# Ledger of designs, part 32: VHH binders against p30636

Target 1, 243 residues: p30636
Amino acid sequence: MSKKLKPFEILEDSCASVCIWLNGEPTAISNRAENLWNKAKYRVATDGAVNEILKRKSFVEWPHIICGDFDSINKQIDTKNAKVVHLPDQDYTDLSKSVQWCLEQKTLTSWEFENIVVLGGLNGRFDHTMSTLSSLIRFVDSQTPVIVLDSRNLVLAVPTGDSNLDVNLEMTTKMCGIIPIVQKETIVSSIGLKYEMENLALEFGKLISTSNEVTTSQVFLKSSSSLIFSIELENWVYKLDSL
Key: E = the ipSAE of ESMFold2; O = the ipSAE of OpenDDE; V2 = 0.75 times the mean of E and O plus 0.25 times the DockQ between their complexes.

## First folded at step 24 (VHH; framework vhh_podentamig1)

Design ab2 (at its last look DockQ between E and O 0.95; V2 from the best seeds 0.78)
Fold by OpenDDE, look of step 24:
Structure ab2 (fold): chain B 243 residues (1-243), chain A 120 residues (1-120)
Amino acid sequence: as target 1 above (243 residues)
Amino acid sequence: EVQLVESGGGLVQPGRSLTLSCAASGFTFSDYYYGWYRQAPGKQRELVAAIYEKGKLYVDSVRGRFTISRDNAKNSIYLQMNSLRPEDTALYYCARYTSGVWVPEGFDYWGQGTQVTVSS
């Protein structure tokens, strides 16, 4: 059975999301991201993000949870009413640990949410970007979708097999990428793209589907391995820069 | 000398079929990927279909109607075009690729083209 992925539901008011604010480039957090953060059912900040949140205190709500190893946060900072969660495992990234913790809350506590929205994680240090992608792949089979956003991109992992992606075309430039990031043969077929793939092997160093275009609000993917799907968000600031 | 020579174009009515052929010479055929492009009058050249080591690519407007194939023994690429439409009218080019992203700039050689005209 085809897996239905609705990454743009996070932008709907009726959607209950966990938002994870990662440390990163300030520009990665747009007004859209702030709005998502403020309306999130659960706001989770990594320790490194707290300083940025404080700088934006007039525009963003305080987190419910502050988590991390706390190596990068000033311990003198008032955490206010946020619950502090120590995640000391150094084998995993802050994102991975935070996502895992959130998923555990869904099981162990009364937390109810439909998806995890990660704010940031795609900008700044490139190795951090790679870690973000790795984390997406780690949780690709989760029943809870993990979606990463910055000011320009919406990114998620697509599982093996058949997937149906709902795409809000109006909210994007339609420019997209289908990236074979896992170290397995990745044979892909698609419906709903400008350049449609028919049992096409995607591989780094040979052929990858970048600079593709979504042409319909429904994109069907069949893949022998997990993929990264990226689509460019419409940004009026970006439009201004292009004028 | 590297050569790509297209053939099979012509004038057809809507709904009809054509098969384009591209004969390659002057290089090791199996070392490359291939594609078909088309350029209509007043429009930019666009990718129509591509065939790689494993798998095929089609522009959305021709999906289900066109089929690209290759014959290594004949050093040839083909484009079977079914259910032709007036908007398919264009000069069709055979192109050679090495690897990478499928973009018009990714080619290193083109044929001279064969004209396809679909008109009632």
Scores: ipSAE 0.832, ipTM 0.932, lowest interface PAE 0.4, mean pLDDT 91
Fold by ESMFold2, look of step 24:
Structure ab2 (fold): chain B 243 residues (1-243), chain A 120 residues (1-120)
Amino acid sequence: as target 1 above (243 residues)
Amino acid sequence: EVQLVESGGGLVQPGRSLTLSCAASGFTFSDYYYGWYRQAPGKQRELVAAIYEKGKLYVDSVRGRFTISRDNAKNSIYLQMNSLRPEDTALYYCARYTSGVWVPEGFDYWGQGTQVTVSS
C-alpha cells in the first residue's frame, strides 16, 4: 500500500489548517510565516511563543488557543480572548503535546482541519530543532499530516514503506534532502530525484542524501524506516501576498 | 601510487551496449567505494553511477539503462551501458571514494578517462 503525501497543500489559500507557533528567532520568521498564521483556521500558540506574537501584534492575528505548562515565560501572560489549555506533562516536548491536543480536537470537539502546520521549530537552539524532527517522526502515521515550515524550508516525515510525494514544482527550488534520523537500518529506493537511490543504505555518520533535487512533481520513495524529507521553498512563493 | 585505469570506450551506434572497466592498483581495493563520472565537451563532470557498501546511486538520465558493479577479486569496477543515446557521448572517468562522502562532489582520485561516442 503506497502512502500519498501532499505536503504543499498547506500553502493553498483554501486549505483548512491548524497552525502551531513555537518560539523562534526573528530572522527565521518572515512575511510568509505571518501570512500562514493569519490565514489558519485554528491558531495555536505555545506559552513560549506569546512574547514573539506580542512583538508582531500589528501584523499577526491573536491565537485562538494558548497552551503549555507555562514554565517557559517569567512574566504574566495576557491571554486576552484566547482559550488557555494547560498541558503539564513533563515527559513530552511542547510541540508533541500541542500536536496531540490538536488531533484530539478532531474527535472531542469536532474540529475540522486537513493539516497541522508548525512555525518556529527549525531555528534557535539546535537541540529544539532536533526535538521538532523527533516529533515529526512520532506522528508520521497520523491521518492528519504534520508539516514544519520556515521561510526557506518545508519539512515532513515520510513513513516506512512506499510513499508518493506530490511536489508543487513552482513553489520550490527543487533542492531536497532525505535524512535517516531513525535509529534503524534505513534502505531507500527512489524515483523522481536527480540522484536516484537503489537500495541505498543511509545512516548518520555514514551517508545521508543532501543536495539532491526533485525532478518530477511525483516523487516515489521506498524506505525500510521513517525518514525526514526536506525541500527548499522558492523565495517568491508569497511575494504577491506580502506586497 | 594510486592508479585507476579505464577501458572499454569506443564509437557505437545508438541503441547498442558497451561495458566500461576500471582497473585499480596501488591501494587496498576493498577499502573503498567507486563511481563513474562523465564529461561532455563544454560541460562539467557529472556523476553517472556510484556503488557503496550497500546499494547504488544513479543519475536519473541513466537509471534503468546503466548498471554499476564491482569485483573485489579482480580489483575492478564496471559500468554496463545499455540502450546508448547520443547524449551519453562523453569522456567517462572511474572515481574512488572514502566512506561517508556524498557522491556528487566527493571523489578523491579519478583516472584519465575512456571516450564513449554514440553516433549514427
Scores: ipSAE 0.681, ipTM 0.881, lowest interface PAE 1.0, mean pLDDT 85
ESMFold2 (binder alone), look of step 24: mean pLDDT 83; pTM 0.845
ESMFold2, look of step 25: ipSAE 0.642; ipTM 0.868
ESMFold2 (binder alone), look of step 25: mean pLDDT 82; pTM 0.824
OpenDDE, look of step 25: ipSAE 0.815; ipTM 0.924

Design ab3 (at its last look DockQ between E and O 0.92; V2 from the best seeds 0.79)
Fold by ESMFold2, look of step 24:
Order: sequence, then C-alpha cells, then structure tokens
Structure ab3 (fold): chain B 243 residues (1-243), chain A 120 residues (1-120)
Amino acid sequence: as target 1 above (243 residues)
Amino acid sequence: EVQLVESGGGLVQPGRSLTLSCAASGFTFSDYYYGWYRQAPGKQRELVAAIYEKGKLYVDSVRGRFTISRDNAKNSIYLQMNSLRPEDTALYYCARYTTGVWVSEGFDYWGQGTQVTVSS
C-alpha cells in the first residue's frame, strides 16, 4: 500500500500542527515561517531558540513549551507562561529529542496534531543541517509527518516503497530534488516530474537528482531506500504580482 | 579521437515511428553514460532521454513513447521513437558523459545531430 504524503497541508489551511523552533539564522526565518509559528496549535522552542524569539517579540507569539537541558541557558531568562520541559539527554540532538517529546504528547497529554513543522534546521552550522536530515530519516516511518521549512525550502523524508506526494503547484517554483542520503542502494522510479526516473540508481558521488521539476499535483515515487525530498517554495511577492 | 555519429533521422508522418542510432568510437564505450538531446527551431537544446549504469531517465513529454537503449557489443546507443508528434520535430543529438553528472549539467561530447521532422 502506498504512503500518502501531504507536506503542503501546513501551508494550505489551519491544520493542527506542532511547530518546533530550533536554533537558526534570522535570514532563514521568513514571514511565512513566523505565520506558521503564530498559528501553530502547539509552539515548542528549544532553549537555544529563546533569544531569537525574544528578538522577534513584536512579530511572533511566545512558546507554549520551552525545552532543553537548561545548563546552557542564561538563568535570568523569563520563561513567562511557557511550560518548561527538561530534556537532559546529551546523546541525541535537540531536533531528535524535541520531535520525540512531541510525539509522546499524543499519548501522555492527549495532544492532537497532524504534523510537526520544524524551523531553523536548515541553516547555521552545516553539520547541524546534516543532523536535521538524519533526524528526518530517523522519523520517516512516523504516523505523524515531520516537515522542515525555511524561507526557500520545504524538506521531508520519503520512505522506502511507494509514496504519493501531494504538491500545491501554486505554492512552489516546482524546482525539486531527490536526494539519496541513506547508505544503502537507492533505486528510484517516478511519475509527475519533468525528468522521470525509471529504476535509476542514485548515490552521493555518482548521481543525485537536483534541478528536477514537479509537473503534476501528485508525484509518485518508488524507492528501494528512504529519500530526502526538497522543493523550492514560491516567493509570495512575485506570485502576487503574477496573479 | 572521441566520435559520436547520429543517424536514422528523416521525415515522418504524425503517429509513426523512427529509430535513431548513435555509433561511438575512440573510447571505451562501457565506461560512460549516454543521452539524447534535441533542439527544435528557435528553441534551446533539451534532454529527451538518458541511460545510466543502472536505470534510465526520460523527459516527461516523451515518457511511454520513446525508449533509450544501448548495445555495448556494437558501441551504439538507440532511441526508439513511437507515436511521433509535430512537436517532436528537432535536430537530435547523441551525447556522452562521465559518472556523477546529472543531465542538467550537460554532456562532455556531442555528435553532429540527425534531423527528425514530423509533419503532413
């Protein structure tokens, strides 16, 4: 049975999402990201993100949850009405810990949400970006999708097997990439891309699919291993001028 | 000297078929990947199909109609073109490239091309 992926739902309506704000460079956070944060059903900030949120206090809502190890946070910081959650495990990344904690809230506190959206995971230190991609693969089989977003990019993991990806063609430049990040043989077939793959082997150092382009609102991907799918978001200013 | 020589073009009616051939010489054929590109009058050159070590790539407008293949024993690449349409009219080029090159980065060698015209 194919898996249905609907990554644009976070942008198409007021779906019930958890929004996680990691550390990140300010230029990667856009008005779109701030709006997603403000409208999220649950707002979760890592302890390292609190200063960035404070810098934007006139534009962004305060977190519902502030989480982290708190040994590195300035003890003068005012958490206000946010619930403070201690996640002391030093063996896992901030992203992995925060995603796992959010998923656990579905059973422990009966949180109800359909998506986890991550901000700040695609910029700053490059090795943290690689860790973000690793975490996406780690959670690829979760019933709750994890989607990473910045000012230009929407990124998610695609599982092994058959997947149908819903694309809102009006919200994207259609430029996309299919990235074989897992260290396993990765054979891909597709329907709905400008460059259709037929049992094509993808591998870093050999061939990866960049500068591909979605041509339909439903993209089929068949893969022998998990993939990273990235798609470029439309700049709303230019889109509005063209309507 | 690296040589890629296309043949098999011609004038054909819509809905008919053609087979393009590309004969390669001057290098070890099995060490490389190959593709067909086309350039219509007044247009930019575009990828049609590519064949790699494992798997194939087709531009969406030809998927299901065109088939790329290779014959290592004959040092040849083929493009079977079925259900031809007027918009397939173009000069078709055979191209070679090395491992690790995505089709948007181009090929390192091109043939002189063979003309396909679909009309009347």
Scores: ipSAE 0.675, ipTM 0.879, lowest interface PAE 1.0, mean pLDDT 86
Fold by OpenDDE, look of step 24:
Structure ab3 (fold): chain B 243 residues (1-243), chain A 120 residues (1-120)
Amino acid sequence: as target 1 above (243 residues)
Amino acid sequence: EVQLVESGGGLVQPGRSLTLSCAASGFTFSDYYYGWYRQAPGKQRELVAAIYEKGKLYVDSVRGRFTISRDNAKNSIYLQMNSLRPEDTALYYCARYTTGVWVSEGFDYWGQGTQVTVSS
């Protein structure tokens, strides 16, 4: 059965979402992202993000959770009423650890949410961007969707097999990429793209589907391996920052 | 000398079929990927279909109607065009790709083109 992915619907209403604020470039967090954060059921900030949140205190709600190894946060900063969660495992990225922790709360506590929206993680240090992608792949089979967004991009992992992506065309430039990031043969077929793939092998160093275009509100993908799907958000999404 | 020579174009009525052929010579055929492009009057050249080592690519407007194929023994590429429409009218080009190419960015040789005209 085809997996239905509705990232834009998820982003339209974050009331049932966990939002994770990652450390990164300030411009990665748009006004729209702030709104998502403010409406999120659970707000989780990594330790590195706290300083940025403080700078934006007049516009954003305080996090419910502050998590990380706390190497980058001034311990003198008042955490207010936020629960501080120490995640010392250095084998995993802050994002991965945070996502894992959130998922555990569904099982161990009364936390109820339908999706995880990661704010940031795609800008700044390139190795951090790669880590973000790795984290998406790690959780690709999770029953809880993980979506990463910044001011310009919406990114998610697409699982093996058949997937149906709902795309809000009005919210995007329609420019997209289908990226074979895992080290496995990745054969892809698609419906709903400008350049449709028919059992096409995608591989780094050979052929990857970048600078493609979504042409319909529903994109069907069949893939032998997990993929990264990226789509460019419309300018109005980040132009609001100038208002 | 590297050569790509297209054939098979013509005038057809809507709904009809044509098969375009491209004969390649002057290089090792199996070392490259291939595609078909088209250019209508007053429009930009656009990718129609491409065939790679494994898999095919089609522009959305021809999906389900056109089929690209290759015959290594004949050093040839084909484009089977079914259910032709007036909007398919264009000069069709065969193109050679190096490895690692997406869409039209990495072509290095083109044929002279064959005219396809779809008109009632």
Scores: ipSAE 0.822, ipTM 0.930, lowest interface PAE 0.4, mean pLDDT 91
ESMFold2 (binder alone), look of step 24: mean pLDDT 81; pTM 0.815

Design ab4 (at its last look DockQ between E and O 0.81; V2 from the best seeds 0.76)
Fold by ESMFold2, look of step 24:
Structure ab4 (fold): chain B 243 residues (1-243), chain A 120 residues (1-120)
Amino acid sequence: as target 1 above (243 residues)
Amino acid sequence: EVQLVESGGGLVQPGRSLTLSCAASGFTFSDYYYGWYRQAPGKQRELVAAIYEKGKLYVDSVRGRFTISRDNAKNSIYLQMNSLRPEDTALYYCARYTSGIWVAEGFDYWGQGTQVTVSS
């Protein structure tokens, strides 16, 4: 009955991922994110991200797919050899449309991938950050996990029921949050955190678990509703990779 | 005036049990949440356990050994400490939680503490 969540496998070289470069704050992209983008099996850029990719063209691979409504990109650059996908629906965010399109490629074009990694969704306009969290919850039951990453944070949704979350302790400061963002009381129990919850009622606007700490490489969560889990990434390890 | 008075501390051998009590007065007891903190010599206070509207929280080092409870009729909070270890030696404080959005923060009143010493 326990769901297995392995979000840190996106940082392994052998993981087959789709990477979505969302039109977000440019300073949220780090060297780790550029490496994830370059090694991704499928690279998908929203139309608002193309200018940032052009600025980094000597370090960053060109997208396989450029998607969006394209009124901005048509007046700026050619798309070179990328496939252009029109997603004109104004009722949905660029993130939701691009994730849904990627998931559809598993059946329509037989794309094969294990994860969707999203870059550029955790800063800039705050309402866009909230939309990112909403999208994570909307896709929480997808067979393909959706994980949002920036230079400091790894963020995913945890489904209702029992979950086992694999944490690479060497890549984190261990500081984490368990956020009950669904609009109802959420009963949580945990194993593997500094502050263990025993049938604790969490609710946004009442009690939430911030400034908690992962104490083991496997964190067990039982929850009566979907949660947002965030964990802070350790940056010093990747600086030490440089000589 | 808000008062929290701890009792039940003492000297005990490893592996034994002890029950701490905290008597509250000067406010409506059932309107608040409560916790136990401890402070060993030279260390910072650390959260041991908390009891909220629904559910409980324990620091990982005491989970399964300690149980927090409350009795609204007696305006009291308890900490049942089983399988005591030398590292549980500390001054134990009862605390009142008035509000907050964090599981490890939000307590605003402290008692004077009761000493627990675990040694052979």
Scores: ipSAE 0.692, ipTM 0.888, lowest interface PAE 1.0, mean pLDDT 85
Fold by OpenDDE, look of step 24:
Structure ab4 (fold): chain B 243 residues (1-243), chain A 120 residues (1-120)
Amino acid sequence: as target 1 above (243 residues)
Amino acid sequence: EVQLVESGGGLVQPGRSLTLSCAASGFTFSDYYYGWYRQAPGKQRELVAAIYEKGKLYVDSVRGRFTISRDNAKNSIYLQMNSLRPEDTALYYCARYTSGIWVAEGFDYWGQGTQVTVSS
């Protein structure tokens, strides 16, 4: 059965979402992202994000959770009423650890949420971007969708098999990429793209589907391996939030 | 000399079928990928279909109607065009793909083109 992925719907209402604010470029967090953060059921900030949140204190709500190894946080900063969660495992990225922790709360505590929205993580240090993608792949089979967004991109992992992506075309430039990031043969078929793929092998160093275009509000993907789907957000979306 | 020669174009009525052929010579055919492009009057050249080592690509407007194939023994590429529409009217080009990004920049040689006209 085809997996339904509705990243735009998820981003339209964050009331049932965990939002994770990652350390990164300030411009990565748009007004729209701030709104999502403020409306999120649970706000989780990585330790590196706290300084940025403080700078934006007039516009954003304080996090419920501050998590990380706290190497980058000034210990003199008042965490206020936020719960501080120490995540010392260095084998995993801050994002991965944060996502994992959130998922555990769903199981171990009374936390109830439907999705995880990651704010940032796609710009700045390139190795951090790669880490973000790795984290998406790690959780690709999770029952809880993980969506990463910044001021320009919406990114998610697409699982093996059949997937149906709902796309809000009005919220995007329609420019998209289907990226075979895992080290497995990745055979892809698609419906709903400008350049449709028919059992096409995608591989780094050979052929990857970048600079593609979504042409319909529903994109069907069949893939032998997990994929990264990226789509460019329309700039006007952020203009409206400024009004 | 690298050469791509298209054939099979013509005038057809809507709903009809045509098969385009492209004969390649002057290089090792199996070492490359291939595609079909088309250019309508007053429009930019656009990718129609491509065939790679494993898999095919089609522009959305021809998906389900056109089929690209290759015959290594004949050093040829084909484009089966079914259910032709007036908007399919264009000069169709065969192209050789060497390397590059997921765009037309990867194609380095083109044929002279064959005219396809779909009109009632």
Scores: ipSAE 0.802, ipTM 0.922, lowest interface PAE 0.4, mean pLDDT 91
ESMFold2 (binder alone), look of step 24: mean pLDDT 82; pTM 0.825

Design ab5 (at its last look DockQ between E and O 0.83; V2 from the best seeds 0.78)
Fold by OpenDDE, look of step 24:
Structure ab5 (fold): chain B 243 residues (1-243), chain A 120 residues (1-120)
Amino acid sequence: as target 1 above (243 residues)
Amino acid sequence: EVQLVESGGGLVQPGRSLTLSCAASGFTFSDYYYGWYRQAPGKQRELVAAIYEKGKLYVDSVRGRFTISRDNAKNSIYLQMNSLRPEDTALYYCARYTSGTWIAEGFDYWGQGTQVTVSS
């Protein structure tokens, strides 16, 4: 059965979402991202993000949770009423640890949410971007969708098999990428793209589907391995939020 | 000398079929990938279809109607065009793909083209 992915719907209403604010470039967090954060059911900030949140205190709500190894947080900073969660495991990225922790709360506590929206994580240090992608792949089979968002991109992992992606074309430039990031043979077929793939092997160093275009509101993907889907957000989306 | 020679173009009515052929010579055919491009009057050249080691690519407007194939024994590439439409009218080019990024990049040799005209 085809997996239905609705990343744009998820981002339209964050009331049932956990939002994770990652450390990164300030410009990565748009007004839209702030709105999503403010409306999120649970706001989770990594330790590195706290300083940025403080700078934006007039525009953004305080996090419910602050998590991380706290190496980057000034201990003098008042955490206010946020719950501080120490995540010392160095084997995993802040994003991975945060996502994992959130998922555990769903199981272990009364936390109820439908999706995780990650704010940032796609810009700044390139190795951090790669870590973000790795984290997406790690959780690709999760029943809880993980969507990564910055001021320009919406990114998610697409699982093996058949997937149906709902795409809000008006919210994007339609420019997209289908990226074979895992170290397995990745054979892809598609419906709904400018350049349609028919059992096409995608591989780094050979052929990857970048600078493709979404042409329909529904994109069907069949893949032998997990993929990264990226689509460029339209700039006007951020203009509207400024009004 | 590297050479790509297209054939099979012509005038057809809408809904009809046409098969284009491209004969390659002057290089090891099996070492490359191939594609078909088309250019309509007043429009930019666009990728129509490509065939790689594993898999094929089609521009969305021809999906389900066109089929690209290759015959290594004949050093040839084909484009079967079914259910032709007036908007398919163009000069069609065969192209050799060596390496590079997605779609238009990586094609280094082109044929002279064969004209396809779809008109009632």
Scores: ipSAE 0.840, ipTM 0.942, lowest interface PAE 0.4, mean pLDDT 92
Fold by ESMFold2, look of step 24:
Structure ab5 (fold): chain B 243 residues (1-243), chain A 120 residues (1-120)
Amino acid sequence: as target 1 above (243 residues)
Amino acid sequence: EVQLVESGGGLVQPGRSLTLSCAASGFTFSDYYYGWYRQAPGKQRELVAAIYEKGKLYVDSVRGRFTISRDNAKNSIYLQMNSLRPEDTALYYCARYTSGTWIAEGFDYWGQGTQVTVSS
């Protein structure tokens, strides 16, 4: 049986999510992202994101959790009623530490949620974007999916083996990429893309599947290694105006 | 001189099959990858199928009906076209790729084309 991936469920009103807000570039956060944040069952902000949340206090809810290492430079952060969680490990990114912590809450507490949505992980310093992709691969086998979203992109990891990916076509431009970021042999077959792959080897410096296009609401992917899947979203302001 | 010479086109009834061939010369055949493109009347040229060192790629409209293959001993590339439809009517071009080429119009050499016409 193939693994079922339903990343667009994060955009449905009934989905219970943890939303993690990283210290990313402010212009990457859209009204769609603010709505996701506000409706999230658990709102987790990294210490570097607090100032951006304060700037938007008329539009976004205060976090339930503020996490980070809280060095001496940040002692004056006003956390208000948020729970403060110390994540001091300097060998991991804020994203990896916050995702780990959230997953632990399912087993250590009564937290219940269906996915983790990450805001602010796809912009700013490019090496931080690469670290975000590495973290997605690290968590690819988690029972709780991790999805990264900004104003134009939805990005997730696809595990080794067979996967069925549900795509809400109306929320996308359909333009997508299938990226072989893992440094292992990556052989891919697909159904539901404009350019169908048949046991095709993908490798940076040789062939990667950018500028592909989903053609169905259910995309099948078979891969010998984990992949990054990226799909371009419709501008949310257009979709709201058309409703 | 680099040459790619297509053959095998013609007039074919719907539902029938046709095999296109492409003979390559003037370069080391095994160093490259190959594809078939087509251009229908009034349309942009589009990739139909490609064959790489490992694996193949097909545009979705031909998947399951067309098969690309290569014969390194004969320096030739083939496109087996089954269950032909009127919308498959086009000039079909054989194209040479360098490693990593994905752009639909980004091949570096092509042949003169062979016409495939599917009509009742």
Scores: ipSAE 0.676, ipTM 0.875, lowest interface PAE 1.0, mean pLDDT 85
ESMFold2 (binder alone), look of step 24: mean pLDDT 81; pTM 0.822

Design ab6 (at its last look DockQ between E and O 0.85; V2 from the best seeds 0.76)
Fold by OpenDDE, look of step 24:
Structure ab6 (fold): chain B 243 residues (1-243), chain A 120 residues (1-120)
Amino acid sequence: as target 1 above (243 residues)
Amino acid sequence: EVQLVESGGGLVQPGRSLTLSCAASGFTFSDYYYGWYRQAPGKQRELVAAIYEKGKLYVDSVRGRFTISRDNAKNSIYLQMNSLRPEDTALYYCARYVSGTWVAEGFDYWGQGTQVTVSS
């Protein structure tokens, strides 16, 4: 059966979401992102994000959880009522560790949420961006969707096989990319794009589906391997949030 | 000299079919990929279809109606156009793909074009 992915519904209502605030460029966190954060069922901040959250204290709610190795957090800062979670494993990125921890809470505790929204992780240090993508692929088969966004991009992993992506066209510029990021042959077919693919092999160094365009509110993808889907967010959406 | 020569265009009524051909010469045909572009009056040139090593690409407006194919033995590319519409009226170009994205910059040689006119 086709996997149904509804990333834009997630962005419309974060009440059932875990929101993870990653350390990154301040501009990555728009007013829209702040709103998502404030409405999230669970707010999880990485240690590096705490400083930024403090700067925005008049606009954003305090996190429920602060996690990480705490190397970047000001030790003089009161964590207030947040639960501090130490994640010492250096083999994984802050995002991976945070996502994993959240998923564990779903199993081990009373945490109930439908999706994970990650704020940031797509800008700043490029190696961090790559790590973010790697993390998305790591969790691609999770029953809990992980969506990463910043002020310009919405990004998620698409699993092998058939997928159906719901796209809010009004919230985007429709510009998108289908990226074969895994080191496996990636044969892709699509419906709902400007440039439709028919059993097309995508490969870095050869042909990848960048500067494509979503033309319908439903995009169907069939892929022999996991993909990264990226779509550009419309700026006016953020303007409305500022009103 | 690298050459791409299109043929098969003409005037047809809506709903009819037409097959375009492109004959390539002056280079090793099998070393490249190919596409069809079209340009309508007053509009920008647009990719219609492309055929790569594995797989094909179609612009959404022609998907299901047009089929691109190649014959290495004949050094030729084809575009089978079914269920033609007035909006398909354009000068159609054959193009050689070299590298990069599937947009125009990925193609380095173009034919002179063949006119397709769909009118009742």
Scores: ipSAE 0.814, ipTM 0.929, lowest interface PAE 0.4, mean pLDDT 92
Fold by ESMFold2, look of step 24:
Structure ab6 (fold): chain B 243 residues (1-243), chain A 120 residues (1-120)
Amino acid sequence: as target 1 above (243 residues)
Amino acid sequence: EVQLVESGGGLVQPGRSLTLSCAASGFTFSDYYYGWYRQAPGKQRELVAAIYEKGKLYVDSVRGRFTISRDNAKNSIYLQMNSLRPEDTALYYCARYVSGTWVAEGFDYWGQGTQVTVSS
């Protein structure tokens, strides 16, 4: 019943990923994100991302899929050779619908991929960030991990029960957070953090584990509810200059 | 007047055990949470362990060796220190704080400390 989480695989050259580009603030997209998008096996852009991709056409590959609500798509926009997928369900966010559609491609088509990576979901309107976190929790038990990335953050959901999380320490500042957003009692125990939790109750308005620090490349988490785990990424540009 | 009085420190050999105690007075003991902090000469104060309404927190260097506990009947907090190492040498402080989203600087009172020295 223990789950192995390997979120840093999305940064490996050999990893087959779907990359979903949501609309987001331009400053949240970095060289790392552009490289990840260009290398992705499948590139999926939502409605709101198309104009941002056009602005970057010299550095950024065109999407394989453009998806969204047709009522929000400009009829005059040139989708080129991208496949257009209409996702009209008004009960779910664009992110949740996009993730669900991608997961269905593994079972309904010949799509093969190891991870879903989401760009642009952590900036701009704060309520959209909350919606991104809600979507991560919705898909926490998926066999295919969903990971959100921006220039400074790698964020994923951790399921109820036992989890082992692989961390590439060299790619991080090690600063991390363990966040109890599910509306259930959340009791956490850990191994591999600077401040180890022993059956510790976490709750907004009481105690949450922010500004903790990963001390090992393998972090064990036991939790009575699903969690959001975040870790701060090392500045990629700074690291490249030091090589 | 709020008082926290630490005791139980001393000189011990590596591998041995000590129990630190902290007696609290001047306030309603059950309204607060507690921690043990330590400061070695020339170093910054660091959190060692904390005890909350539900659960405990330990700094990684003492995990599995130290145990924090409380006794509401005696208005006391304890730190059981097993397998002591020379790097555990420090002045140990008991601290009180309210519940919140912040623990490192959330204490509103601490005692004068009790010295623990681990040396051959």
Scores: ipSAE 0.646, ipTM 0.866, lowest interface PAE 1.2, mean pLDDT 85
ESMFold2 (binder alone), look of step 24: mean pLDDT 81; pTM 0.815

